# Ledger of designs, part 3: VHH binders against Leucine-rich repeat-containing protein 39 (lrrc39)

Target 1, 343 residues: Leucine-rich repeat-containing protein 39 (lrrc39), of Danio rerio (Zebrafish) (Brachydanio rerio) (f1r6i3)
Amino acid sequence: MTGVTVCCGTVNSIKALWETRIKKTKDDLKKEKEQKDRRAVGRLTGAWEDRIILAKLKEKIVTEEGRVILRIEKEEWKTLPPALVQLSQIQEWQLHRIGLQRIPRFISSFQSLIVLDLSRNSVTEIPKEIGKLTRLRELLLSYNRVSYVPEELGCCENLEKLELAMNRDLDELPTQLSNLKKLSHLDLSMNQFTTIPDCVVNLPSLEWLDMGSNILETLPDNIHRMEKLHTLWLPRNELEYLPDNISRMKSLDTLVLSKNKLRDIPPLMEGMSNLRFVNFRDNPLTYDVTLPDLNEDVEEEENDREMFGREFMNFYIQEARKRGSQNFTSVLNVMLEGVSETA

## First folded at step 1 (VHH)

Design b02 (framework vhh_podentamig1)
Fold by ESMFold2-Fast, scan of step 1:
Structure b02 (fold): chain B 343 residues (1-343), chain A 121 residues (1-121)
Amino acid sequence: as target 1 above (343 residues)
Amino acid sequence: EVQLVESGGGLVQPGRSLTLSCAASGFTFSRYAYGWYRQAPGKQRELVAAIHSGSTLYADSVKGRFTISRDNAKNSIYLQMNSLRPEDTALYYCAKVRYGSGWYDSLYDYWGQGTQVTVSS
């Protein structure tokens, strides 16, 4: 009856609930296994894709003049695959204009690297692992988005050439860069430097420096410590004067100072016998000076702004001295007349 | 858009002469200063000669042997190289003097691929 039927119905309901829970648990375990299997298949698919990518990269390796080069042209590579480590014998990376966003940390595996050309990419960081590249001679990172340079770059003791032009907000360098005893070429143009860093001034082998299109207002008094510097490019800065010690830079043959705010030329620069190319164009120099015997074959438009060459520099210094002496004599004569006693 | 294209390089014996040409396109040629640079294998790029207005300048290694000139009507500069020596072997580039009125342009916009000069017997 009704009492017995209700008790039997409850037992059957409990059994159905148990079977439902067992089925649900089994389905959940099946879903977990399918997810694990999908991850395993994903790993196998990834390994297969890595083999294809590696094969594609091997096709981009060329040997020129005994150097093993990885060259990528007209392709977009935002990142480099870890499989590239299998090609650690590469001596040069030519990867300009490929849209690269990151230098991989596994770069440390490429101990045979001599040249790293990553110019005109979107690189935001130089990884500390760059310091493991002790054979590196050239690091070309111009036209990227690097905001700071890691101190570990100072460990690249064979580095001869460093190019960091146009890296947006780059305004300083780590002091450890003075450890680059072989560095002879440094391009820091089109950045935000307000001074030539002390670590740059202390580079013992530096021969060529470009710091044009920065915000330099002064040059350091110890600039003469750059004893081997033969080329100094400083156009489009905010320089108002030059320190007298620039005259002590005995190796300097090329000095570009165009588009600054220079009002004078230090008289001691007349003694710079090795200076061959010097450009003062577009500076508000105090005295208007025209060189005698200008070549009539030269365009008039270019003659209107003549502030170019050592001949101009020496003639300006001589005329400024002459005009300054004349003005002093005139002032002295006025003062002497004013002191005359009417006794 | 300013482009410089070098030409006139080649293989030449020591003591001979060669003339390099640089053709400019884009902005007004006559208003700028120009120079010739060279880079030998394993060496830095060096300024060889420059011309602006009435002034010409030469590296000590080439003074008296090389002559820089310009032709504003043809938008061209030239490098006359006399008494060539094996140490003159290099890739030669012409360049506009850096950071003229186009400071926002790439430094590379004013550098061509160069012209190879090889001086050997």
Scores: ipSAE 0.000, ipTM 0.240, lowest interface PAE 16.4, mean pLDDT 78

Design b03 (framework vhh_podentamig1)
Fold by ESMFold2-Fast, scan of step 1:
Structure b03 (fold): chain B 343 residues (1-343), chain A 119 residues (1-119)
Amino acid sequence: as target 1 above (343 residues)
Amino acid sequence: EVQLVESGGGLVQPGRSLTLSCAASGFTFSSYAYGWYRQAPGKQRELVAAIYGGSTLYADSVKGRFTISRDNAKNSIYLQMNSLRPEDTALYYCTARLSYWGRSEYDYWGQGTQVTVSS
């Protein structure tokens, strides 16, 4: 129970209420002015900060061989400032190992951009605005944290080189990448691919492909569609066999298959006269074969001669054909189409 | 275009011999595994004989009676069938497999040749 005190204060109560209102109005006006002053100072300091940042960025612009390059080295830049849009005539970004966490959406303003090197950063996303860079020839994003490639990358029709090695969680590509009719170099190594994507196999100009250190168990039977491919790097996968159509890859001169699970070599590969460098090291090949000591000491290591070279490949195929019995049983069992004898 | 064409089938009496031939065209002959399958009425298709490199394989029912051979110069495969029995009555198919591990989309088959051993 609280007692009600109603005694002799009406004039003093009115005066106190008036003084309280005056004080509150003065305090509110002070707060409003301080807030306006802080906003004015904030705008001034922000403008000066932008001017300082822009001046620092301008100092990092160089012109080499007629190209305007933004090069940042040995500095931390977790994000790129919006003021950078004032320098939209830049043709190359060389921003390797600067701790970058985001590709800004304002990248679309850089329509003169030809080379974008953002390797060894902390980029988690390629923005869809990348597709507006129709002059882009090289996109280097190896050693980042990209888990997804936007379909809009397929709009970069002048792209010749794409490097996405070591993004760890990357396991697929959008079908729209097949629109990259000029793409000649693709690095997808050290990711989580279980197959070579159909969009990659359908790239008409691809010359160099690295998909080493993925989880590839098979190569697609239509691999021969990559008619211009001369270099194929597939070390450290789970390949148990090669499709016979690999023998139809007329341009292939370099094939690296080391550290897989290959038990044999397709006999038709003996006909691959353009294949000069082939590496089968660290595979459980069925037959133990050794090349005659007719090689010169031109190779770096004597150990490097084991399971290496077209001469080894051809010799292995010839010996496997002569010895035939073990692999022949496997071929025959599959020819039976699962027919089992029980009598 | 890969083609396999069988010949030499026909009606033959028990205890007699018959030679089947398979002419192959459109590919590198020596790089394939070749086989002879047969399918008798009411039975599953079975491998009779196969050849790959220097090795041959025969079904137990034909061991010692049938011989598979090849002539690389003529792009031809042969099945010499001796001491024929009524149970050898079947449609005989020539096959070529483009696979070192049998994991290929492409098996090539001839249309078959009928062998009837009538008592």
Scores: ipSAE 0.000, ipTM 0.266, lowest interface PAE 13.3, mean pLDDT 80

Design b04 (framework vhh_podentamig1)
Fold by ESMFold2-Fast, scan of step 1:
Structure b04 (fold): chain B 343 residues (1-343), chain A 122 residues (1-122)
Amino acid sequence: as target 1 above (343 residues)
Amino acid sequence: EVQLVESGGGLVQPGRSLTLSCAASGSTFSIYAYGWYRQAPGKQRELVAAISRGSTLYADSVKGRFTISRDNAKNSIYLQMNSLRPEDTALYYCAAGYRGYSWEHPSQYDYWGQGTQVTVSS
């Protein structure tokens, strides 16, 4: 309803109020524009800095044999700048010994990445974004400070090689790692593992495993599930015995057990016909056994081949069986003589 | 602490022989294994032959043609290459490792030479 008439003094007060509101609105719009202009200047400054960093990174890109490689050598890069995402077509990162402290979360932008070599850095964490790298074939993180592996690494379905040696506090792996159906090479040496994880035993394509210099006290009874494993390196652990099912590993060619606490060799290992190289050196084996050398003309190095090879293993098994029988007979004779004196 | 220097590379015709030598110097007393690796353009570095205490290993492509040996008195490792083929053309590297268990894989060798080029061509 319109038709209200107000006195001149009140009308002037209303006009002053409207003029004040109009001026405030114009001032607010001016401030908003100044803030936008300030943000635009800040964006321009940041864009210029990004251009400089991007130019430096482009200088470090090489193309070798059709592969686009980011290679940084003899420089310290504690972090990688976000500007690097402009170069997302890179297929390989060769960032060895640059003092890198973190893998950037924007790694997920590098969908073309095939090889990620970050060995000998100071990386403490593998980000969950690593799981977005579905083309990744090799992840090399040996000699870092990784204490935890994210379950999302199991999403890297094309991964063929994983190296995590010398990440001193690493003692477990997520169960999702068993999803790595193409993984053939795994290096977990020089860590704090007390067992071979179930996810590792369940890897269907694993051919090569190094878990030397850990704290392995036992091998899992289901170790024979690693049907394709050709090479198993377990030196410098705490192994006191081997499970009988190790004899069921029909693909096993190389088995290194040096510097453990083994007192015996499972007799069933005598049937391991594919085992070409086996190393038992520096174990407290119960029996002192020397191979009968029928070829005295062999090189000194061959004569020094103590506790190596299937011939040593088989001869030890045979001798242990003979000496065990003799010890049992001696015990039985003592028992029988004791019974006679009781009467 | 250990340095490796390769020598003996060069251009040879198919079917001929070449011997590569690797001179090791420094703290060699703890070295357990030595290996010869090769890398052709566009290919990954691959094992040719390795030697450790009482054991040798050869790649299938070189078995029966190549022989690895060592002379402990001279701190030298040798690769005798017979019946050379054009496919043997590569840069050949000598490697040495303190680990007695990982001698089959490149990442497990502690020391590497700079390489010597072998070209097999008529």
Scores: ipSAE 0.000, ipTM 0.226, lowest interface PAE 11.9, mean pLDDT 81

Design b05 (framework vhh_podentamig1)
Fold by ESMFold2-Fast, scan of step 1:
Structure b05 (fold): chain B 343 residues (1-343), chain A 120 residues (1-120)
Amino acid sequence: as target 1 above (343 residues)
Amino acid sequence: EVQLVESGGGLVQPGRSLTLSCAASGFTFSDYPYGWYRQAPGKQRELVAAIYSGGTLYADSVKGRFTISRDNAKNSIYLQMNSLRPEDTALYYCAVRRWYSGTYSPFDYWGQGTQVTVSS
């Protein structure tokens, strides 16, 4: 009993405190429910989006000749959704011309991939995770915006075909690509290469190489190390001469050198008996040489064979040798005449 | 010898259709990629449509309006052009990549072209 006014004031304060606590408890419970409901709705929304995306992707899977293929046509997919990882048994991606901007890093989950066709997209980077695709046989990335190739691509030991044509800023390859012991087909055309990379020359199984429409000024002296190469396409480069060792390429069947700056043909190429198709058109060859005309040939089609074929090559070599010998003899005669007049 | 001969060009009104044909000769027709290119005055030559073993490709400007097809028995490639617009006016070329299996490399043989003019 400490006074009537103090007791009355305490009671009123307690009543106000209880009303405040009741209100706070109701507000807290409401906020907790709203937060649980929001989290539940958010999870449900995400789950529904994943189900819809996965269902759409499953509709694009076809099986042809025992191969499970993801084929997307006539649709724009700037990126690939992570839900795609649930379909990791896919063996082939046919995703050309879909506006793809990025190869997803989760590509490493697709251990069954044999063919990856991403041509005619807007891909700027090949992720290092590509190296996890040890079963990959074909990588098609022509008509993209790739400026460099990761060294991890060298880990794709079963790769047989690599196409990187028309990537515009691509001018080099990592040395690790020499580890691609099964690579038989390589397309590097329409890029910015100034040389055939040494790692390409060291590919032991390479059979077909296209490096047309680059800025090659010379071919490497060790070009003959490509002992299995049967097709070499080098049109629209800056080549001024060919190395003598090109004559040592015993497997070479097809050689296209049109629209270069070649002044001469190596005489040793006369021995290339396996060369069935050779094209020297639109080169400033030193000697103007024309094959003898056939009687009654009325077709302009013969003009398409000018500076073309092994017969042209051999005839040019023989004629160049003859004209060179005459020039050398003339120089020697002048020198000898000068000496004889002074004696 | 490889020859490609285009036909079917002409003057056509906007909104109408036109079919271009390309007759190929001098080689085995199947298994090569074929393309249709066009070049308008003052513009660079652009790929309009291509057909190859893996399917078909279309330029964004013609997607949904143009259809490329082939008839292996007739050694012919076709370009069906629907809903033609004045901006489709160009010289149209047929092309083939004889030495490669895909459309990813540049085409190496071309026809002489057929003129398409869309005007009212």
Scores: ipSAE 0.000, ipTM 0.094, lowest interface PAE 23.1, mean pLDDT 79

Design b06 (framework vhh_podentamig1)
Fold by ESMFold2-Fast, scan of step 1:
Structure b06 (fold): chain B 343 residues (1-343), chain A 122 residues (1-122)
Amino acid sequence: as target 1 above (343 residues)
Amino acid sequence: EVQLVESGGGLVQPGRSLTLSCAASGFTFSSYWYGWYRQAPGKQRELVAAITSGSTLYADSVKGRFTISRDNAKNSIYLQMNSLRPEDTALYYCAADLRYGYSRGLYEYDYWGQGTQVTVSS
């Protein structure tokens, strides 16, 4: 209405309306500026905090023999920050004894990861995203709190070493672990296994297995499917007998069976010519068999031949066969005498 | 508290010698079995040598080159490593079997040290 003369009441009404609108527009613009400034400050602060965390993490990266390693020592990191994903070129995590409580789901971004050492932490779960790490060769999770293994771990087709010792309550593995065609080393000791899982028996490349300090009562009859296994550690289990097919494990050179409940040794084990180290100590074997000591001066507590070695195993098998034959002959003689008395 | 503390690891050239020491505390040293184990990257943990008061045991790979010994007065175990080879490169662990004082085998040991790194490289 500028430049027009109107009556006094109308002019005052229009003037009041324009003054109100101008004031409201100025107030709105001021509020918009304050909101934008607050958001800008918030974004800058967050970006700067991420930059500080990333800089601290970069200080933990070392390159040794062409491998990019994230190594954290003598520091506590209960969780790993998302900013770490910007360093996805890392090939190895050496994060033992840092108090880690969780493996982050963003682990899937670390496609270059070859070794994941998270031993002696407080990890309770292996995320399914672990299966995205197709280059992973070693997963070290011993001394954690893992109660189950996701089936997606079977997708880590290049995995050569898996260590899960001392994960209280771990008593089974998913069948998909049989897909780990390159797995040569498996440590499942100090857990709650009652059997060697079928998926373990079906691992075609397994060379080294430790299942000591579990609750194994028997070994599977198909144990001989582990054709490449050269080391089998089974101390401190509940084994009462060994299957005859253990004698078919032609690659086996080390067999530790101490602290079990074995009452006998399968006679076919006498043919295990590659077995260099075998330990039967602290088992309730039926026959009391002692190898002759070539040095009579050896102290009792220094008798290193007691229930140890292939010489002991073969001698026990031979003596058990000999004593069994004597008992069988005695039974046969008694039966023959009984028949002649009845005639 | 039972403790085993290894020392003496380091970088050495092939053909040279290195002595590892393990200091033991928190128990009666002279009554128990002790062993040295090693674990190389991508390899299984293996028993290298074991010792009691009168007996020693060696892995075939080190027999004639390594010597395990004990000093009861110092509560210590030693591994003398001669003619070192690149394949001897590993983290070396001291272990003690305190349960029975006369066991031998790969997983018979109750207590382990933190390990000491031995790198054999030119």
Scores: ipSAE 0.000, ipTM 0.221, lowest interface PAE 13.7, mean pLDDT 79

Design b07 (framework vhh_podentamig1)
Fold by ESMFold2-Fast, scan of step 1:
Structure b07 (fold): chain B 343 residues (1-343), chain A 121 residues (1-121)
Amino acid sequence: as target 1 above (343 residues)
Amino acid sequence: EVQLVESGGGLVQPGRSLTLSCAASGRTFSSYAYGWYRQAPGKQRELVAAIYSGSTLYADSVKGRFTISRDNAKNSIYLQMNSLRPEDTALYYCAAKWGYYTGSRDSYLYWGQGTQVTVSS
């Protein structure tokens, strides 16, 4: 119903619409090609970056005495790139003091891993994936910020050495760590432990334990269950007494108890024939006893003899027995005076 | 640190016997001096008996009637009270002290909760 002018206008309008559509389609195709080119370049760039990172990591791999080692020195790596998974045959990570903030969850891919040294980093969490490393023999995480140990660490059944010193907020261990039947070396020093955990006492192969610089108030009565323990390092704790069962630790060669609150030495310890080195320095022991000088009157040798070794311990025990029996009346007299009005 | 839990108190007739027990927690049990103290209303707490390294001491008022003993295997100390008299009526406290005291009269004793002994017909 449109007049001749409207019919001519409609034809020109249709031409304009088709020209606009053609232009828009050409613009859209150009934009689509640019997007495809950008995605292709993006894919190429990503693959290229991964290849560069992988090449850089391969340069850090060394083989020493038949062991494939990833060693990073004098570089900062806050995180480890996923491309590292292509090198899953690595048997040892030597990654101390690189500023590492996170242990990657893809660590589970490294089934050949025997030694993991991540000491002196900023790690706050051990991932549960650590439990997949069934060949792991040594885990070194001292000087980090770990506050929690996952129960899955108990699945690392070949673990022989665990070092967790100076993690400051660490105060407990999961009971599953008792599954570490080959663990012979454990360093838990400079943490926040108030007791030796039951799982540690139940470790059947433990030979060396350092729990110095914690807040240990007591030692467990079942400490003698650590039948293979030859070295017990407990300086700088809050120990006021020792359990009598410490005397039943037949393998114990070295016992360091310096800088505690010990008031006495258990008499049964005189029977500890394997004990070669024992240190009671800086404890408020009840009896002031001096080991007799058997040397040429050298002060430094006297000092060593007075505070170190089984000779001081045995001499102290002998003197404590003598003085204890002789001074019983004096102890009771002081108790009686404490009840009476002061003159 | 020592924790002391007392038991065995009660009402008893004059001339009869009671045994008080004190369960102590401590792995160096032999290195502690243990005592029994008593306190009657309006009186000061007095030492009744003490034991240290096999030696015993008794207050004159109970000597020959009371016996203090220890069982190191059970970490327990006992007070066997024979021929009880009305004047033995008091709260009885178990006390422990670490080792030999060589300093001031200021000394720290660990105390139980106390157990009431009443001697009356």
Scores: ipSAE 0.000, ipTM 0.285, lowest interface PAE 10.7, mean pLDDT 80

Design b08 (framework vhh_podentamig1)
Fold by ESMFold2-Fast, scan of step 1:
Structure b08 (fold): chain B 343 residues (1-343), chain A 122 residues (1-122)
Amino acid sequence: as target 1 above (343 residues)
Amino acid sequence: EVQLVESGGGLVQPGRSLTLSCAASGFTFSNYPYGWYRQAPGKQRELVAAIWSGSTLYADSVKGRFTISRDNAKNSIYLQMNSLRPEDTALYYCARAPRYYGSESYRDYDYWGQGTQVTVSS
């Protein structure tokens, strides 16, 4: 000891305390290193698992005619892994019949998506993030369990085709869907609609509409606002009459009304020169009229009735007019005789 | 059981002709309407021609160039395609409609063949 005198008892107690502190500091540093190493191992394990998932997903990517497509077939994917975001350059998802239960919210990262085919899955919800897909042209969600369409779907300004057939609980659409200025094809068949929504009637580019197998009781009076509609498919509904304004649909070429409750045909439809196909089969039309010899190949049923074609429609309208005119003439004659009796 | 089998597709130069055939089996052929549909890449399936009894219908794009016919004795329908154009390139399907339906909607057609490819290119 040089220059400072300390007694042996004090020196030994200081040494013991110092050794204890050094040991505690070393133990703390070791614990910190072990925790850091555990976090690093955890990060490596997660990154490795993501690499395996990405490798599997990359095997499912095909390029056809310059389009990058994710195609999954004969596999069950109830959910899509977040690692999929690393493949955000994909332009088309072909994910039909994979048992998918949800569309992930990270769908918004797929800014290059043009076609989203999720048909024949178990999807119950379209996330609002769908509205971020401004390049989307086709959304195919038929044969799912969607009960609600988010208003943000109206932000998909390039959407040309929307298919929502057979989504058993779907009975309405948000008014914002009228913002889909390029939508030309809409399939809402096999749902629970009681009316054609106003937002659908106001779609300026709609050319093809299928609302068959719903519970439509009437068609809207403003149906003529669908100026470009050439195909209207409405079989298996509850329609009892057609509005007169259907005759103002100048682009209408195909009109299928089979298996409804129609009792008449609006006389103004006789003026629909562009209407090539019209199907009235299985409707309780008031007058029993048939075109003779229209089906020459069917000889077994002489009383067979064919309720389709413009020729049938025009013939029916003319016959209904003749029979109505005879009734009117009879009523008029009774009225004239009554007037003659009094004056 | 019900089958429709198409044949006669192939690669052909513009201006040439092809005849497509559809052989039907498993039902009474003469009692039904039939249609030919086509689907080009990136486009929807569209009606090309339909036939029931003596009545025929054609899409405006093929009127005067295509002829649909049937042979009830052979359980077959045919599509004679003349003056073929590159725009006619598509997969062509034969389809059967229920007995009374005259519609352009593919949903009216209850049985379909697998399709036959027609490519019009030099």
Scores: ipSAE 0.000, ipTM 0.185, lowest interface PAE 16.6, mean pLDDT 79

Design b09 (framework vhh_podentamig1)
Fold by ESMFold2-Fast, scan of step 1:
Parts: sequence; structure tokens; C-alpha cells
Structure b09 (fold): chain B 343 residues (1-343), chain A 122 residues (1-122)
Amino acid sequence: as target 1 above (343 residues)
Amino acid sequence: EVQLVESGGGLVQPGRSLTLSCAASGFTFSTYAYGWYRQAPGKQRELVAAIYRGSTLYADSVKGRFTISRDNAKNSIYLQMNSLRPEDTALYYCAASRFWSDYYGPNTYDSWGQGTQVTVSS
């Protein structure tokens, strides 16, 4: 409200340390004011204060295509106030990047909830009360700090989409997740998984799975149980080989395996005629194979086609079979010649 | 689903560059696959470029000339078009798909923008 006059100031001897100190003091005072404002909001309690908070929350409710949505943007809410329960008819929470640290236990009161988007917050736990949300279709918790998933999540019978990407300490899922009979989309990328969990392999409706940027060393032999899986995203893992049963995944049309440690491609994958996109880039494959350039009219970088596509995969398998056969025969002949000289 | 709005189209001379931008709304931006399609008058809509996370696909007609990129913080995807040719003249559409398998055909995308016109003329 009161400003400093333009050009008001006296020349002073300035040293770097003094300038640094003044800037730090100003920054600290600004942060302190912001903290006080946030604490004042967080300390509101009682019937009168609940009415004020409820009024503020009502201003954040929008109706789009007949859906009642709570949308909070550009505000810090470390916790959600109990007064929110009075708005239990809300069908969608859009609470992206608000600094949320906890999902409230009273979430069970939101029986109409269809979409829960809490991505890019600081949530450390999913409460067991999440299992009461039987109408929930989408749970989006990517970019949080979740270290475990409660078994009660398996009670969300209508769940179609679960996103848990970038929850750095997450390395397992409860077996009860296999009860999610409608789950078609699962994102577990950028976590600490060393295997694809058995409960994931047993999901009967799963169509899309991303487990990129984990620590997967192997894929399970029963991977073919995921009969409806269309898309399998596994880049930036530690995979050294693929199980033969991957060739039995009848619905698979997209398989991304870039930036792993694969040394070969299972020959049975030659039969995977449904693959529209397969990516083997940045793997130490044993044989150097280049697809013939049949399109003379197009200039492109070599890496645009390298280790990419079903045509590459099939050509590699055929070439590896041919070269492997020749090398084996050569080794066997040398061994046989050695035996004949010693006899 | 996401809502898509394209911008950056215009009239340019052959051999020049143009950058198209696609702004997306929604909290699931980073989990979607995105593509750029184009349609010239009297021709079928064709895939130009696609991106899912760090993986990219390009039509043979644009490889080495066009680059698709994304900025998850800004909920935007871009198409950098270099060495433009008269044959690149078309209405350019941004598209989004919830499933990577839905990526490759114009009828498989969940959301489409209204398009931005690119005209390359001497």
C-alpha cells in the first residue's frame, strides 16, 4: 500500500556478502508471511469457521457435462477440512499440485466419487477407507510419495484406471488388487519394482500397462495370462531376456523395450503378427542388423529405424538364426577336427 | 480425456520452418499418447508424427524434417516443421489417446483439436 519513491536511495559501499544477506532476509520475511497465511487457513475450526471454509469450497465446485467437480488450483491445502463432508455429492476431485500431504479418512463419505485426481502432491499413504468408494473409476496418484497400497483398494469394483507413476519407494502391490475386474489401465512407471507383481498378471481386463523406469530384471513366465493386454511399456529397466511365453500374448500390439539389457529376441516372437509397434532401441543385441532401405525417396537418421518395428524384429530373428547356425557349425567342426587328431 | 487447441499455422515459403503448438487441458496429460495428423483437400487424414513419453514415430514423408516434442509442465505438444514443401500444405490436427494401441489410426484417438491450417506456397 505504501511504496518506496522511485530513485530513493543513497550510494553505499556494497560487498557481495552484504547483498546476499539482505536478499536472504527479504526472502525469509516473504516466506514467513506466506506460512502465517497458510497456518491461519489450517487452524480454522468450529461451526462459524466451518461455514466460511464451506463457502470457499463451494466457490471451487464446477459442473461440467452433468458431473459435479471440486477443482482447486494455485492454492496450498496440506490437508482437506472435515467441512468438505457436507459436499459428499461431489463426483470428481481435481486437486493437482496443491501440496496435499494426506488423503482424509472421511473420503469414505464420498460415495458418489467417480474420479479422484491427486497427482503431483505429497501424499504418503492411501487410507483403507478408499475401499468404500465402490463407484470410483479413476484413481490418479502419480508424482506422490506413496510407499504401499492398502489391500482395501481391491474393493473398488468399478476401478478402470489406476495411476501410481513416480512414487519412488513403491515396490509391491497387495494380492487383493487382482479383484479389480474392470481395471484396464495401470501405470506403475518410475517406481522400485523388481518384478511385475502376480496380482497384475492376474488382472483379467488389463489392456494397458506401463512399468517403465523400474528395476525389472525378468518378466514372469505366466505373462501370457494378460490375454487382453494391448500395450506393454517397459523402457529403462534391467531386462536381459524375454520369456518365450510373451509370444502367446494374443492382443499385444505395442511393446516398448528400449533402454534395457536385452542380448537377443525370442525366435517365437516372429509369430506375433499383431505387433504394430515394437521398440528394441538402446539394447546390446548380439547381432548388428540393418534393415534394407527400400524407400529411396526418404532421407532419415539411421536411428529412426534402428531396432524399431516388427519388420526389424522379424529380420533380426531370421538373421540371428542364420548366423547362429553358421557359428555353431564352425565351432562343432573345429572340435571334431581336434578329436580326430588326438585319436 | 483432454481438450486440445492447436496454434501456429500460417502461410510460409518452401524451404522455411514453422512450429505448431497444441495446448491440452486435463490432469492426465502425461499418461496420454499424442499425435499430429494432417489432411489435404480431397485426401484421407494421415498420421504425421506421434509421441508417447519419450518414444516418437514419424511418417516416412516427414522423417528427418519434422520433430515432435512435449512439455508435460505446460501440458503442450509441439511439431517443429523444417524444410517445408508444397506437399506439406494441409489442415494439421492434434490428437490424444488414452491407450497407446489406439495411436495409429484417425478413428482410434479419444480427443481431437479443431485443426490449424498450414499453407506452403511459392
Scores: ipSAE 0.000, ipTM 0.198, lowest interface PAE 15.0, mean pLDDT 78

